# VHH binders against Putative inactive neutral ceramidase B (ASAH2B): the designs that were tried, part 2

Target 1, 165 residues: Putative inactive neutral ceramidase B (ASAH2B), of Homo sapiens (Human) (p0c7u1)
Amino acid sequence: MRQHRQFMDRTHYLLTFSSSETLLRLLLRIVDRAPKGRTFGDVLQPAKPEYRVGEVAEVIFVGANPKNSVQNQTHQTFLTVEKYEATSTSWQIVCNDASWETRFYWHKGLLGLSNATVEWHIPDTAQPGIYRIRYFGHNRKQDILKPAVILSFEGTSPAFEVVTI

## First folded at step 4 (VHH; framework vhh_8k46_1)

Design b7Y (from k02a with S57Y)
Fold by ESMFold2-Fast, scan of step 4:
Structure b7Y (fold): chain B 165 residues (1-165), chain A 121 residues (1-121)
Amino acid sequence: as target 1 above (165 residues)
Amino acid sequence: AVQLQASGGGFVQPGGSLRLSCAASGFTFSSYAMGWFRQAPGKEREFVSAISWRGGYTYYADSVKGRFTISRDNSKNTVYLQMNSLRAEDTATYYCAAEDLYYTSGEYDYWGQGTQVTVSS
């Protein structure tokens, strides 16, 4: 009751002034944005078609602020490295972001644009085969006079071959 | 439009050989893994062989390993299945299929109409 009464009193005196101040605060807040014609998780730089053990596979994705994923993480990881199994026609997870071989880098650009770089430092123990890298993120969207929403997205790299020396 | 045209099937005696071809059009062939599947009357479709988009990796069902060889020519947008030492149990309609390793769950996206192989004396 008391809080509702105080809020209504504030609304009476600040509604006209607060509209412009609210809009300015919204304009000063960085929301996540994707480049025109792209979506979050889209591949900006694919892995090479082939790697040897000991090399570093790298994929760059259209990214979003990783702080969103800390609050609303669904996959409990920012990335997976997956190996293709042809007989079951399925992808097997071999690494995630807790693995010593993987690195995740978020590079902030202008006006909510960003890139997520995923690296896999291919261990000498890696099985030869077909691999892919996936990125799991969350983007922050905010419409005027509405609360912010956090939306999950996934990106998947082109597959690449890991070959024996 | 995406098309996969399988050919090279026919009648052959046990112990004989056939070479199947699958001509692909309407997609970036060099970015797709290619597979061969077969289906005999009254049976489910089964995996036969697959080849990665660059040809670096090949996979074979145990029933055909050592007898069949898969290969591809990316300059001709064609995948091949060389079938040697054919047996009566190899009698089936053979289908070629394409899998985009970018986005698939490991399932094949495009399928051809098939070519009939009959091994009988």
Scores: ipSAE 0.018, ipTM 0.429, lowest interface PAE 7.7, mean pLDDT 81

Design c10A (from k02a with G106A)
Fold by ESMFold2-Fast, scan of step 4:
Structure c10A (fold): chain B 165 residues (1-165), chain A 121 residues (1-121)
Amino acid sequence: as target 1 above (165 residues)
Amino acid sequence: AVQLQASGGGFVQPGGSLRLSCAASGFTFSSYAMGWFRQAPGKEREFVSAISWRGGSTYYADSVKGRFTISRDNSKNTVYLQMNSLRAEDTATYYCAAEDLYYTSAEYDYWGQGTQVTVSS
């Protein structure tokens, strides 16, 4: 809080270097960042290999600010749950972020880092089979001398099996 | 009172090494991201490196990647910058700064006094 700031401020600050301050703000608060050795949409915590109907499948991805996606939406959704169809050897969308069974949570971390958690609350009516979860996002990148750029990305979980009770 | 005390600067030959320290007091150090900046005479200040509050994430300017390493010791309220393979262009006054990632402000929360690094023979 600003209240905290004003009562603790007994030391002089040097704020004469606005360009460098802008760069630090971009790195620490304003821009999206991925952890070292990772990229946006990378899986930080995969789903379990197997779930039963009635359980919750959860995947955690390297995330970015979802406000970027509101302005630059490519897929009309932050997430999909897809079922493998062996007859056509293709993935079929079962639900997206508008579905009652799915939850999307964005958790802001430090230095522009964040996580996107996708939950699928597996309904009792779900068919047995192979499933995967996908995340669609946009990260903000900017340099002091260049306009801000919004870049789309996607992440895909390892496949997991759903079995019926 | 909030204080950030930078130290460890000095004179060193090209290819040499220095370790800078920034001792913090008067705030909850472990809740703040820490950064290093530098300014050479006649030039604008530039970002050098930053480290998250637990040290899990580090960031470096392209000019120092692979040569400088930032670290912190929350038990000592200190952030460090290990500078290896120093070059003449690294000559600058180095400043440490603390950023509160929780509060929104128009400025960085806390800035320290500088320490001078001179690389020459």
Scores: ipSAE 0.000, ipTM 0.101, lowest interface PAE 19.8, mean pLDDT 76

Design c10S (from k02a with G106S)
Fold by ESMFold2-Fast, scan of step 4:
Structure c10S (fold): chain B 165 residues (1-165), chain A 121 residues (1-121)
Amino acid sequence: as target 1 above (165 residues)
Amino acid sequence: AVQLQASGGGFVQPGGSLRLSCAASGFTFSSYAMGWFRQAPGKEREFVSAISWRGGSTYYADSVKGRFTISRDNSKNTVYLQMNSLRAEDTATYYCAAEDLYYTSSEYDYWGQGTQVTVSS
């Protein structure tokens, strides 16, 4: 049979290239973004496998604007430091962002990209054991022609060991 | 494929000693905590001991504290359980397990074949 071109009976509304490009650039300035192939809370730089008391454990996460978390208040903390208890197979919170030994740094990047750095200045009173750092954040998302939404996320570091000898 | 091969079990009299070994392959051994669990006939599986990646931290069930010692050799991909002052209550099949302490939605837990320990007079 004779082949015919099928016509789709759908009207697509296209903005001019310049105006849709401008709108996309505006949206990218007011929303949080994760790098391609990653999600919010993903570890960009893990802690070292081992630390001594007195050292600083550091984890870098894919971040979002901490102002979102203050507005939403889904979590009362930006971070926890947790110690592993093997007998109960559970993690116990040993400190949070209100603790004097923890530091939270947010580094704003371009086009909605950012990093969250969590530091734990390991006190001499720390018990030897297995530890991890968790980050709790909120990202602002806005789809075309939809209102902005605030979404919660969490990231968890690889575990690391603290020794006192 | 991930494999954990436990060995060193056997028959021993009360007060005797045994050393269990667990040889690991198919994963990055130095990135995993290692543990020993046991199961006696008609009982639930129970935790015995665990050791961190470098062996700096060790954990023991109250029933075995002071009698059992866990250790590891990362160059040999092997974890050990030295069992001293054995009691009839220690009779069980002993299993080694590898636990990924990287707490994510992608966490994995690997279990080996057991080795039987029988303590009887």
Scores: ipSAE 0.000, ipTM 0.223, lowest interface PAE 12.4, mean pLDDT 78

Design c11A (from k02a with E107A)
Fold by ESMFold2-Fast, scan of step 4:
Structure c11A (fold): chain B 165 residues (1-165), chain A 121 residues (1-121)
Amino acid sequence: as target 1 above (165 residues)
Amino acid sequence: AVQLQASGGGFVQPGGSLRLSCAASGFTFSSYAMGWFRQAPGKEREFVSAISWRGGSTYYADSVKGRFTISRDNSKNTVYLQMNSLRAEDTATYYCAAEDLYYTSGAYDYWGQGTQVTVSS
């Protein structure tokens, strides 16, 4: 409830503000943007095709402010590491953002642009196989004469292989 | 056009061996996982074996584990299934399939024509 009220108050404040330059500065600070031709969760840098245990798998996604996800989490995590199961042709969650081996870094760019970097520090106990990394986020959108909205998105990396050799 | 051409089937006696080949064209073979499936008359198609795009990971159905070996040669756009210690229950049409695990959620995208394997005395 408190965060819903705070969110509504900020939206109304921006719409009634008297300074156009200050309004633009606040809008550019608060709203999320994706690069032209991309959407939130798009992969900017895929993982390598192959890693050994003990290495770090890294994926960079088009990101959004993680503060948007505090009350709006659809998956209750910013990220998953998933392992492919060939007999069922399905993906099984191995790790999430609470796992000690995962790291989430949000890098703020200019004019509402940002990147989300997900790292998986592959433990020596990892089973060999095919893996992927997913990112779950929320972007803040503000249209003219409309209330601000928070929209969920997800990104999925290309798969990569973990070997023990 | 995408094509997967399976070959190497035939008639063998129980305990014999066969090597199946699947030649691929029309897609970037080295970016796809490859699988072998089989279907006996009047039965559903079942998974046999799979290999990752670089060959680092292999998967086998319990019924063939220890007897069959999957391998691939990316320079020749070909996947192989070495079948040893063949049993009557291995009699089926064998199909190769390609799956873009790099970008997809684990459904086989392309299927080839089958090659018949008959194990009988």
Scores: ipSAE 0.263, ipTM 0.662, lowest interface PAE 3.7, mean pLDDT 83

Design c11P (from k02a with E107P)
Fold by ESMFold2-Fast, scan of step 4:
Structure c11P (fold): chain B 165 residues (1-165), chain A 121 residues (1-121)
Amino acid sequence: as target 1 above (165 residues)
Amino acid sequence: AVQLQASGGGFVQPGGSLRLSCAASGFTFSSYAMGWFRQAPGKEREFVSAISWRGGSTYYADSVKGRFTISRDNSKNTVYLQMNSLRAEDTATYYCAAEDLYYTSGPYDYWGQGTQVTVSS
């Protein structure tokens, strides 16, 4: 699944840039960028405060090109869905990007700006409780006329509640 | 597999000329921008020249501008670097690179085997 999502995102990237015939444009402008006053992984659109089983929880993050993560995968996943466990005061991973319930979409913006959308299709078997979504990515930083470097980042959504019935 | 084979290096006196070639295989050459980079012993790899996928745009480092000319032949899957008025400071191993917008960590994804250029009196 992960390879399939990576393939679709890369196809979109190629389609956008293959229309450009100039390497100079690529050398001067091809970096991942965050909006002014933001960092990679920042939440642009939080999940709703509450969802029912069967609904789709959605978070939009300041993103970076997911192909960077194929070459430098520190967390072995692009995303996690985590449930809060009050007894241990810790977050437990419920599913990741290999799960059938999760979707990852990368939307390319202008001049290296992009968004990463993480969806969790809440299964009927989900336990009620407090959840959060995390995004693990890598941004490409490049000085003019030098090879790029890849830097890891992570973002975490505000918590939301899942209820049954 | 993707392969880039650089050739044409050698020994030359200051003021001389060399023509480097880079033969590409394993990818759709006409869809990739191509570049030349060089690395002297103990130094980082530095940019030399680049050419767009159709050859409509070229770019040169200030140190080589007016002396070097990049060109390509898409029918032969080859990029060239014509080096004129060579200086001792041009001594380096020269690498060709292809810019792949798919599965890349930067603008240049594929790096070929280098060819050594030595400019000495």
Scores: ipSAE 0.000, ipTM 0.087, lowest interface PAE 21.3, mean pLDDT 76

Design c11S (from k02a with E107S)
Fold by ESMFold2-Fast, scan of step 4:
Structure c11S (fold): chain B 165 residues (1-165), chain A 121 residues (1-121)
Amino acid sequence: as target 1 above (165 residues)
Amino acid sequence: AVQLQASGGGFVQPGGSLRLSCAASGFTFSSYAMGWFRQAPGKEREFVSAISWRGGSTYYADSVKGRFTISRDNSKNTVYLQMNSLRAEDTATYYCAAEDLYYTSGSYDYWGQGTQVTVSS
């Protein structure tokens, strides 16, 4: 499960980039930036309140370069899909970035700005209930007169409901 | 101001039925999950049932599955608990509560005052 997860994490990362974009990132290593008034992991577009099985739940977060997470991963995943359990008032992980149902897309903007899109392709086998999506990333920061550092962050979507047809 | 008004409690014999109502005001009811909790004398408060904001998902404690049914009417800002086949062990004060599930790990934000249910022959 650990070996499979490491392989899937690397494959998942590569699926978000063309070869040309990957090469460009090797040449242009810059710091990550969040938009003014926002923090890394902030939700830019929440999921819809409700989905049916077979639909795609999508959340867009303030992102950072996924290459930072490949080097310094703290949560051992870029994302989780979690289902609410009301009797224990807790969230249970139902899939992560190793799942075939999830996709991670990183969209590079100007001067270190970026967005991370997490998709969950809701399988026909999904149980009805309340779900949320979480994003785990790392940003590269460099303060004046200090060396660059890698900082972990996380974002959590508003909850959404998966219903029976 | 936020208010949750629980009603419908009373005295019933074992095997009887009651319908509890919880009328909500002062918040966007249709955006909140709703729950029922109970507390018997000398015991901790326990979970009974919950319903999602649109009613597509319902949850029940093992002790009440098959006997209790939760429902809601968003046009009336009301959540209901239909209690059938009542037992002496169901004797408790019943509380309704509202939960914002967006960014919480499961904490109820608003609580009602409660309604007493007594099951005795």
Scores: ipSAE 0.300, ipTM 0.683, lowest interface PAE 3.2, mean pLDDT 82

Design c11Y (from k02a with E107Y)
Fold by ESMFold2-Fast, scan of step 4:
Structure c11Y (fold): chain B 165 residues (1-165), chain A 121 residues (1-121)
Amino acid sequence: as target 1 above (165 residues)
Amino acid sequence: AVQLQASGGGFVQPGGSLRLSCAASGFTFSSYAMGWFRQAPGKEREFVSAISWRGGSTYYADSVKGRFTISRDNSKNTVYLQMNSLRAEDTATYYCAAEDLYYTSGYYDYWGQGTQVTVSS
């Protein structure tokens, strides 16, 4: 069954080919694109299952041009670091992109593809617990002879545990 | 099939101790957070305690902090609840539950049948 699944994934990837018009638009840097079989905000590299205070938690997401978010930001942040509260089964925001502890890096790839890397430099004052990182972005989409649209998206990392030094 | 089998309940006097066990099967135990919940007659189910997939983080309801201790043994696919200084208000059926916090947000995916704890003199 693993051979069948691998073959399906490969075939799907090959069938999602870029047109010459799409390539021209990407050369003009006016659209965002996600890898075939992925959506914006998808996790490309999860955080480790566990970190100690003083380490750097890192998540890489399928990204989009952050200029889109500057104009159309609904969450007023590119990222959050959230801590789990088991009693209420809810996630509490610990910090956002304005925090000294967080870093946001946008890396352009080819053909309108990009990655968003979120780092959380875990302070020595961080409480032990279960954490996750979220990414909030906007992608620019433009169909032939139609006005461009800006679409919001969200990505959420797998959770990770922070333990004491 | 997924199963959670809670055991160790019984009758105990106020101030006494009990150790509950929950044996898990049918899923990757070491990837799941485990929780204990309780339900007393005529009351809603309430959170008691939770433990992360590797045991580094533990959580307790205010009513049990300092009295109860949650632990787990991933080699035995078992989660435990050590209950000390038991009070009449701890009388309830205790349920263990499993939550995939690593990939999912905020819901317990699997529940056991429960074990009855009665604290009475």
Scores: ipSAE 0.249, ipTM 0.671, lowest interface PAE 4.1, mean pLDDT 82

Design c12F (from k02a with Y108F)
Fold by ESMFold2-Fast, scan of step 4:
Structure c12F (fold): chain B 165 residues (1-165), chain A 121 residues (1-121)
Amino acid sequence: as target 1 above (165 residues)
Amino acid sequence: AVQLQASGGGFVQPGGSLRLSCAASGFTFSSYAMGWFRQAPGKEREFVSAISWRGGSTYYADSVKGRFTISRDNSKNTVYLQMNSLRAEDTATYYCAAEDLYYTSGEFDYWGQGTQVTVSS
């Protein structure tokens, strides 16, 4: 298997001479970065197609520093767990990041890369049905000689089924 | 220094069981996804199983699904592979690997030396 760590591999980085702007951006440790070909909120590890009550549903998203969201005036929540309601063809919020059943973990990686893991510890009282997990975040961007900007994003998992037996 | 020490391999009869362990040191284990790969003589290294950094998600190759179980103990910096209903085709050197941020099919940061599993009658 090939490794595709563009500009993260020391050997590759030394062999490819980058512009001064690219090098300056690489030296800025306080900006968020998404993997090449992906955007913030993209699903890196989807939930399984099906879970039983008592199991843990997990989704991993391309993340950003949660400090950006805490300082934002329009901050609502980091995550929701939603159940599909077929009669109204709508998604209903079941849990958010204040719920004891949910966990939000931010893992800081190298050079502004990070991921956000959302866990839903499915209670024995959960209704069977179709569910999804959403992640709400803010990434910090700074271009050369420009002030930093904070941009909102959201990601949504594929739907998964919860069964009781 | 980063080290991944795989152990628990050995000789086993078809239908038998083995439990592999991988002890990790030199990095923040709880921040890494862990995987098991195997390589038989004359064949390419193939994916076997992976577990997310907190253990909530597990992945298995179709050839081992239902027979193998991956788990981890972050307090002990160890990942495990429980191998049941072993077949001659499972004979290989088994390697553990670690990847920062999340599991991907090819982009592991650290690799161990491996442990030999031989399934023979």
Scores: ipSAE 0.000, ipTM 0.164, lowest interface PAE 14.5, mean pLDDT 78

Design c12W (from k02a with Y108W)
Fold by ESMFold2-Fast, scan of step 4:
Structure c12W (fold): chain B 165 residues (1-165), chain A 121 residues (1-121)
Amino acid sequence: as target 1 above (165 residues)
Amino acid sequence: AVQLQASGGGFVQPGGSLRLSCAASGFTFSSYAMGWFRQAPGKEREFVSAISWRGGSTYYADSVKGRFTISRDNSKNTVYLQMNSLRAEDTATYYCAAEDLYYTSGEWDYWGQGTQVTVSS
């Protein structure tokens, strides 16, 4: 089990410049942006329809800086892996970001654009069934002459099947 | 138009067997989970069995576990329910349903017309 803060340190970075454009570049790197026609948490790359135990399920979401979540974490985790339970027609959480089997990677792009990659290393002990991955994040918005606002968002992957055949 | 056509019901003696079929059309069958539900007169509809979109995962109500087997043929857009060791309490109208678990939260999206199963001596 890994602490949230220790995990966050792996995705953190620092920038330093010296010029009149430094403030503009710094502001553009501090604010989060989604691609046109997309919103934060949107799936950019879904998991495959099927995996075997021992494989790695991967979902890529439109991301935001995980540093925004330090003070504002709504679900106490960046991600969940959930298994469908047909009898109760509900999704049950089987893993979160503190689990040994999950990995969260934040990949910074240009001008505030970023991706969040969630991996689930499917353990040999996993029950066959229908699964999904969810991402919980916070984006920073800054309007002219207004204070910065932190907004929560959620993304949910298409479901996928885990088999042990 | 979405259609789910259940068939294969009938009269059978206790201990007998029946195979139900549900033919689906009007949606991408291979991306949907399929289920069987039943309703006896004067009772609530109950879950019987479900199968994932590729057939790798199956689910059964405790009352039918070990007696019923669900299967599907995606090339024929059909789901089946093999019912063995039938009991009087299995008498009900059986309905097939479809759920897009790929994108949804677990609510059944489409329902078919039922097929009547009567277990009586």
Scores: ipSAE 0.037, ipTM 0.520, lowest interface PAE 6.7, mean pLDDT 82

Design c2K (from k02a with A98K)
Fold by ESMFold2-Fast, scan of step 4:
Structure c2K (fold): chain B 165 residues (1-165), chain A 121 residues (1-121)
Amino acid sequence: as target 1 above (165 residues)
Amino acid sequence: AVQLQASGGGFVQPGGSLRLSCAASGFTFSSYAMGWFRQAPGKEREFVSAISWRGGSTYYADSVKGRFTISRDNSKNTVYLQMNSLRAEDTATYYCAKEDLYYTSGEYDYWGQGTQVTVSS
C-alpha cells in the first residue's frame, strides 16, 4: 500500500553525540526559508495546460524539509492529485504519496531554501477531466529566545486537463 | 469585462429537441472550462453540464445524462448544449458559466441573461 519515495530511502543510521551548545551550533541550526516575495507552497513551475494518459505531470513548489512532516503530518500525505467533479462542484482526491504513480522529490538549496517536485505518472486508467496537484508541508521556524516551531502550509497548482487521445 | 450571452431557448413539446448556444467575450475562452446551469421558478439553480477548456472532458448531471450533449467551438468562442428527449422537468432558464480559475476550485461564475426553455404540451 505504502509507495516508495526517494527521500525516505536515505537514512539508515541514528548518530548520537553529546556536545555543549556553542555559537557554532546556534549558527548551524537549520530553518526553512522561502524566497523573497514568495511563501512556502507557492508554485515555481506549473504543470502544462494539457496532458495525455501515459505522460508525466510535474509541478515544482517552494518547499520545506520533509523531515519536519514526519512527526507533524496533518494531512497524512505530502501530496494529492485531485480531479474536479462538476456535479458536486468539488475536487476529489484520486491519489496521494502512497500511490504507485506519484513521486515526491525534495531538492535542498542554499540557506534553508528548497524545492519540492511532485510528479504524477498519468495511468492509462485515468479518467479524462480537469486535475490539480497539491503539496502539504511543514516549515521549521526559530525565533530568538523561543523554541523552534513547526508550521503547516499547503500549495495548489493551477488546474490542467487530462485527455485520452 | 466578461460577457456570456445564452440563446436558443423556446417552447417545445415533450420529446422534442433544442440546441442552446453561449457566446463568450472578454476573456481567453480556450483557457477556461465552461458549464451550463439552470433555474426553474421557485427552485435553486442546479448544475446541468460542463466541458473542459479544450473539450476533452465532459460532465453531466444524472438527470440529463444520455439526453443532453455539451460541446464547444474555441474558434467561435461558443459553447453549445444539445438537448434531446426533453421533459416537462427540463423547463427552466438556462445559464452558461465560466470556470473561475482564480480559485482553482472548479467554481463557476456566470454573467448576462439566460435563455428560457419551456417544455409543455
Scores: ipSAE 0.000, ipTM 0.123, lowest interface PAE 17.8, mean pLDDT 76

Design c2R (from k02a with A98R)
Fold by ESMFold2-Fast, scan of step 4:
Structure c2R (fold): chain B 165 residues (1-165), chain A 121 residues (1-121)
Amino acid sequence: as target 1 above (165 residues)
Amino acid sequence: AVQLQASGGGFVQPGGSLRLSCAASGFTFSSYAMGWFRQAPGKEREFVSAISWRGGSTYYADSVKGRFTISRDNSKNTVYLQMNSLRAEDTATYYCAREDLYYTSGEYDYWGQGTQVTVSS
């Protein structure tokens, strides 16, 4: 509820700046870019192989402006933390960006290059097991004679283990 | 309304210690990372330290690492900065700030009034 209220506040906040932000982006022709040989959502820095409860798992991805995701009215999460369930051989979502345990940092670089850092602050109640972090974003692309388009992407970290010892 | 009230500054001699406090109100304090910044006369504002929303992670500028300790008490809506082994170059106005939840490329959306720290002999 608190996360929902905050998300609504962010939407209202963006409405206040939307015209100026749109004009600035159009004038400067700023788009999201990925480094040569990479794509959006690629892992730049994986999590460690192992963490203890109470530690912070961190993954850095090739990022894009998080404003793109909000403006598309998707209301999708920026990230998930998932635990592997061996019995069903499937990944279960443990938490997302609305969870108090997670943090999302967008680090802007040059000419539309950016990184997204996802942190998971592993609670002492976390079950031991195999986990992964996923990043969900949207990049803005504009061709020379076409209107700008917003494209969705996903990135997934290598798995890491959480232990209680 | 969001309010951040910094306090605890003062005059100290080199090698002394001070503890700064930042009392927060008007938002769910436990959902936000908090930071400390400082600005000396004639210099730009610089990052000092930050603490994650539950206090599990802390970050420090190289200039203060090993001397300063950031902490928080979510039950009191307060973030603290313990400053030890103070030097003349630590003289500045210290500000606490709330980190923006979604645009966190070093972005801070609310700032406190500041508290002055003067280290001089």
Scores: ipSAE 0.000, ipTM 0.135, lowest interface PAE 16.3, mean pLDDT 78

Design c3D (from k02a with E99D)
Fold by ESMFold2-Fast, scan of step 4:
Structure c3D (fold): chain B 165 residues (1-165), chain A 121 residues (1-121)
Amino acid sequence: as target 1 above (165 residues)
Amino acid sequence: AVQLQASGGGFVQPGGSLRLSCAASGFTFSSYAMGWFRQAPGKEREFVSAISWRGGSTYYADSVKGRFTISRDNSKNTVYLQMNSLRAEDTATYYCAADDLYYTSGEYDYWGQGTQVTVSS
């Protein structure tokens, strides 16, 4: 949450840009980019199939600059941790990016590429069951001779199991 | 602290000309793209023009192409907008903005104070 707040409060420019990196972005006209054959929100590294309470569940997604989401009026959260409830056959949100047990890290790569890492520090109070992690973001797209647009996206991890022992 | 000071607005007749200036401080001006935006009463803020960090690339909204010219002087930390053949529909408050991303559509990181342009007979 505190790491997430650092990224939200500071502009991308203040956090990550060197002058050479800025020049490459301007030269190539890339604002946010997904790897070939992938889209924003795609899972790059899934969670393990199983975790114990006290462990850290981690998912890495194709990311985009979190400042895009901060500027968006409909922004609700960057992430959710959800538990499957068999009786209602639905996913229930158990925490989001405001929770102390969750962490959001944005890592800028080359030429507009980035990834978003979502961590869930599984508390001892967590109920055993089936969980998933979701990422909600916004990418900035600039077409040649057109103004930039902000597009929403989401990604969802494969399900994983949490056990208490 | 980042500061952008727009100036040069005023009253002008249709067909007239104005030159707007935006003086920048508090950041490495030569590493940033600069943009001009405008907002008329009752309308959304719209993109007008942008210029790359060294002035080698410019972009214009279709409504101003051929009439407006953006330029910059990195030695003076200033961006300019030369407005020719002004029309009543150019009446707006004009804002300058800075962004290190290539040509954004209103999501610039740094914004200046506006300068009012009124085109009227």
Scores: ipSAE 0.000, ipTM 0.093, lowest interface PAE 18.4, mean pLDDT 77

